# VH-VL binders against Sensor protein DivL (divL): the designs that were tried, part 4

Target 1, 212 residues: Sensor protein DivL (divL), of Caulobacter vibrioides (q9rqq9r547to758)
Amino acid sequence: NVSYELRTPLTTIIGYSELLERADGISERGRNHVAAVRAAATQLARSIDDVLDMAQIDAGEMALEIEDIRVSDLLLNAQERALKDAQLGGVTLAVECEEDVGLIRGDGKRLAQTLDHLVENALRQTPPGGRVTLSARRALGEVRLDVSDTGRGVPFHVQAHIFDRFVGRDRGGPGLGLALVKALVELHGGWVALESEPGNGSTFTCHLPETQ

## First folded at step 6 (VH-VL; framework fv_ustekinumab)

Design s47 (from a3 with light chain S91Y T94Y)
Fold by ESMFold2-Fast, scan of step 6:
Structure s47 (fold): chain C 212 residues (1-212), chain A 123 residues (1-123), chain B 107 residues (1-107)
Amino acid sequence: as target 1 above (212 residues)
Amino acid sequence: EVQLVQSGAEVKKPGESLKISCKGSGYSFTDYWLGWVRQMPGKGLDWIGIIYPGDSDTRYSPSFQGQVTMSVDKSITTAYLQWNSLKASDTAMYYCAREGYYRSSWYDAFDIWGQGTLVTVSS
Amino acid sequence: DIQMTQSPSSLSASVGDRVTITCRASQSISDYLAWYQQKPEKAPKSLIYAASSLQSGVPSRFSGSGSGTDFTLTISSLQPEDFATYYCQQYYSYPYTFGQGTKLEIK
């Protein structure tokens, strides 16, 4: 439930605000507490955006702004946005794009959002020393965007439902990332797939049609 | 609150059919897998299988494949475990339990359990 | 099938003791391991999932550790309400399998 999903960042903000109130002047510790409060506020803002985006999609109110997008730019920009998080996690983040993929028609903002959710998922599942690869290839009638990781993999019983929303009242965050990936790809007339072997990584594929 | 409420104790004869139930409340029934676990008197836990209520996808333990049938009725948020022909060796406590999905950073296990249904099969 | 073996099968302890229960898988299960507590005549209660993650409402004296084939449940300071049977369970592959249980008794 949405009210539970917003609770954790709010609790973090409150906790750090209390620590700041008890701090003696401006110190290095005080600066760290301010950074934690800011991080929690950022997480809350992102959670609210995800909830609102899903609500718009459910209502049939999300209109795509279709444009020509160079696939290599899409992947390189997604890599750049995630590079610091990958570095902090000790994970190699690579882009592999076939020379002839070229352009796709789609909503640049929504496809970037889709890749961001997939990369975030991959980084969370990949231990230090592992690798996450963003790649693209063109097939007849479609372009495929892959996000592949060398992480823990997905158990078989979960694979059929990995794009469904996870509901847990006592758990943090909305759990909408992969559900939004599916919804946004389907708004482009495409579909999503997962190939995974437990303990041996995962590949998430977005199939995007030429006639978007 | 989240809870699973199971049907009452059953006393049956060998060869009879039986259907026991597990009703979920306080959560979205189709967002969780539902598992069944057997515990024979004085023994440990045996996994029977799991069912996904959204589409009735089932995974059975080989030991129970063909012995029992799992099903759901989404309209009343209820799961069922059914025997076509009971044996004395089916005498046990049967638990249902809710299992979570992968959620970005973790995989869940059984988190909420029903109170159990005691099934006694004797002649 | 993946076999789960717990040790010891039974353990006697006193309130305040640090208690350790071990669970071994016959093959690697990564961190797809859960721990459950069962009191007499009651349904099992979830304690730990993903080898080391505490379920909501479980006291912090409970902790889990391990990966691959060897796993441990630790109770840092045993309380009267902790006397029960404890089960490990793998959910890495089908069929899911439980350990035989460890009965924790008052010394």
Scores: ipSAE 0.006, ipTM 0.535, lowest interface PAE 9.8, mean pLDDT 84

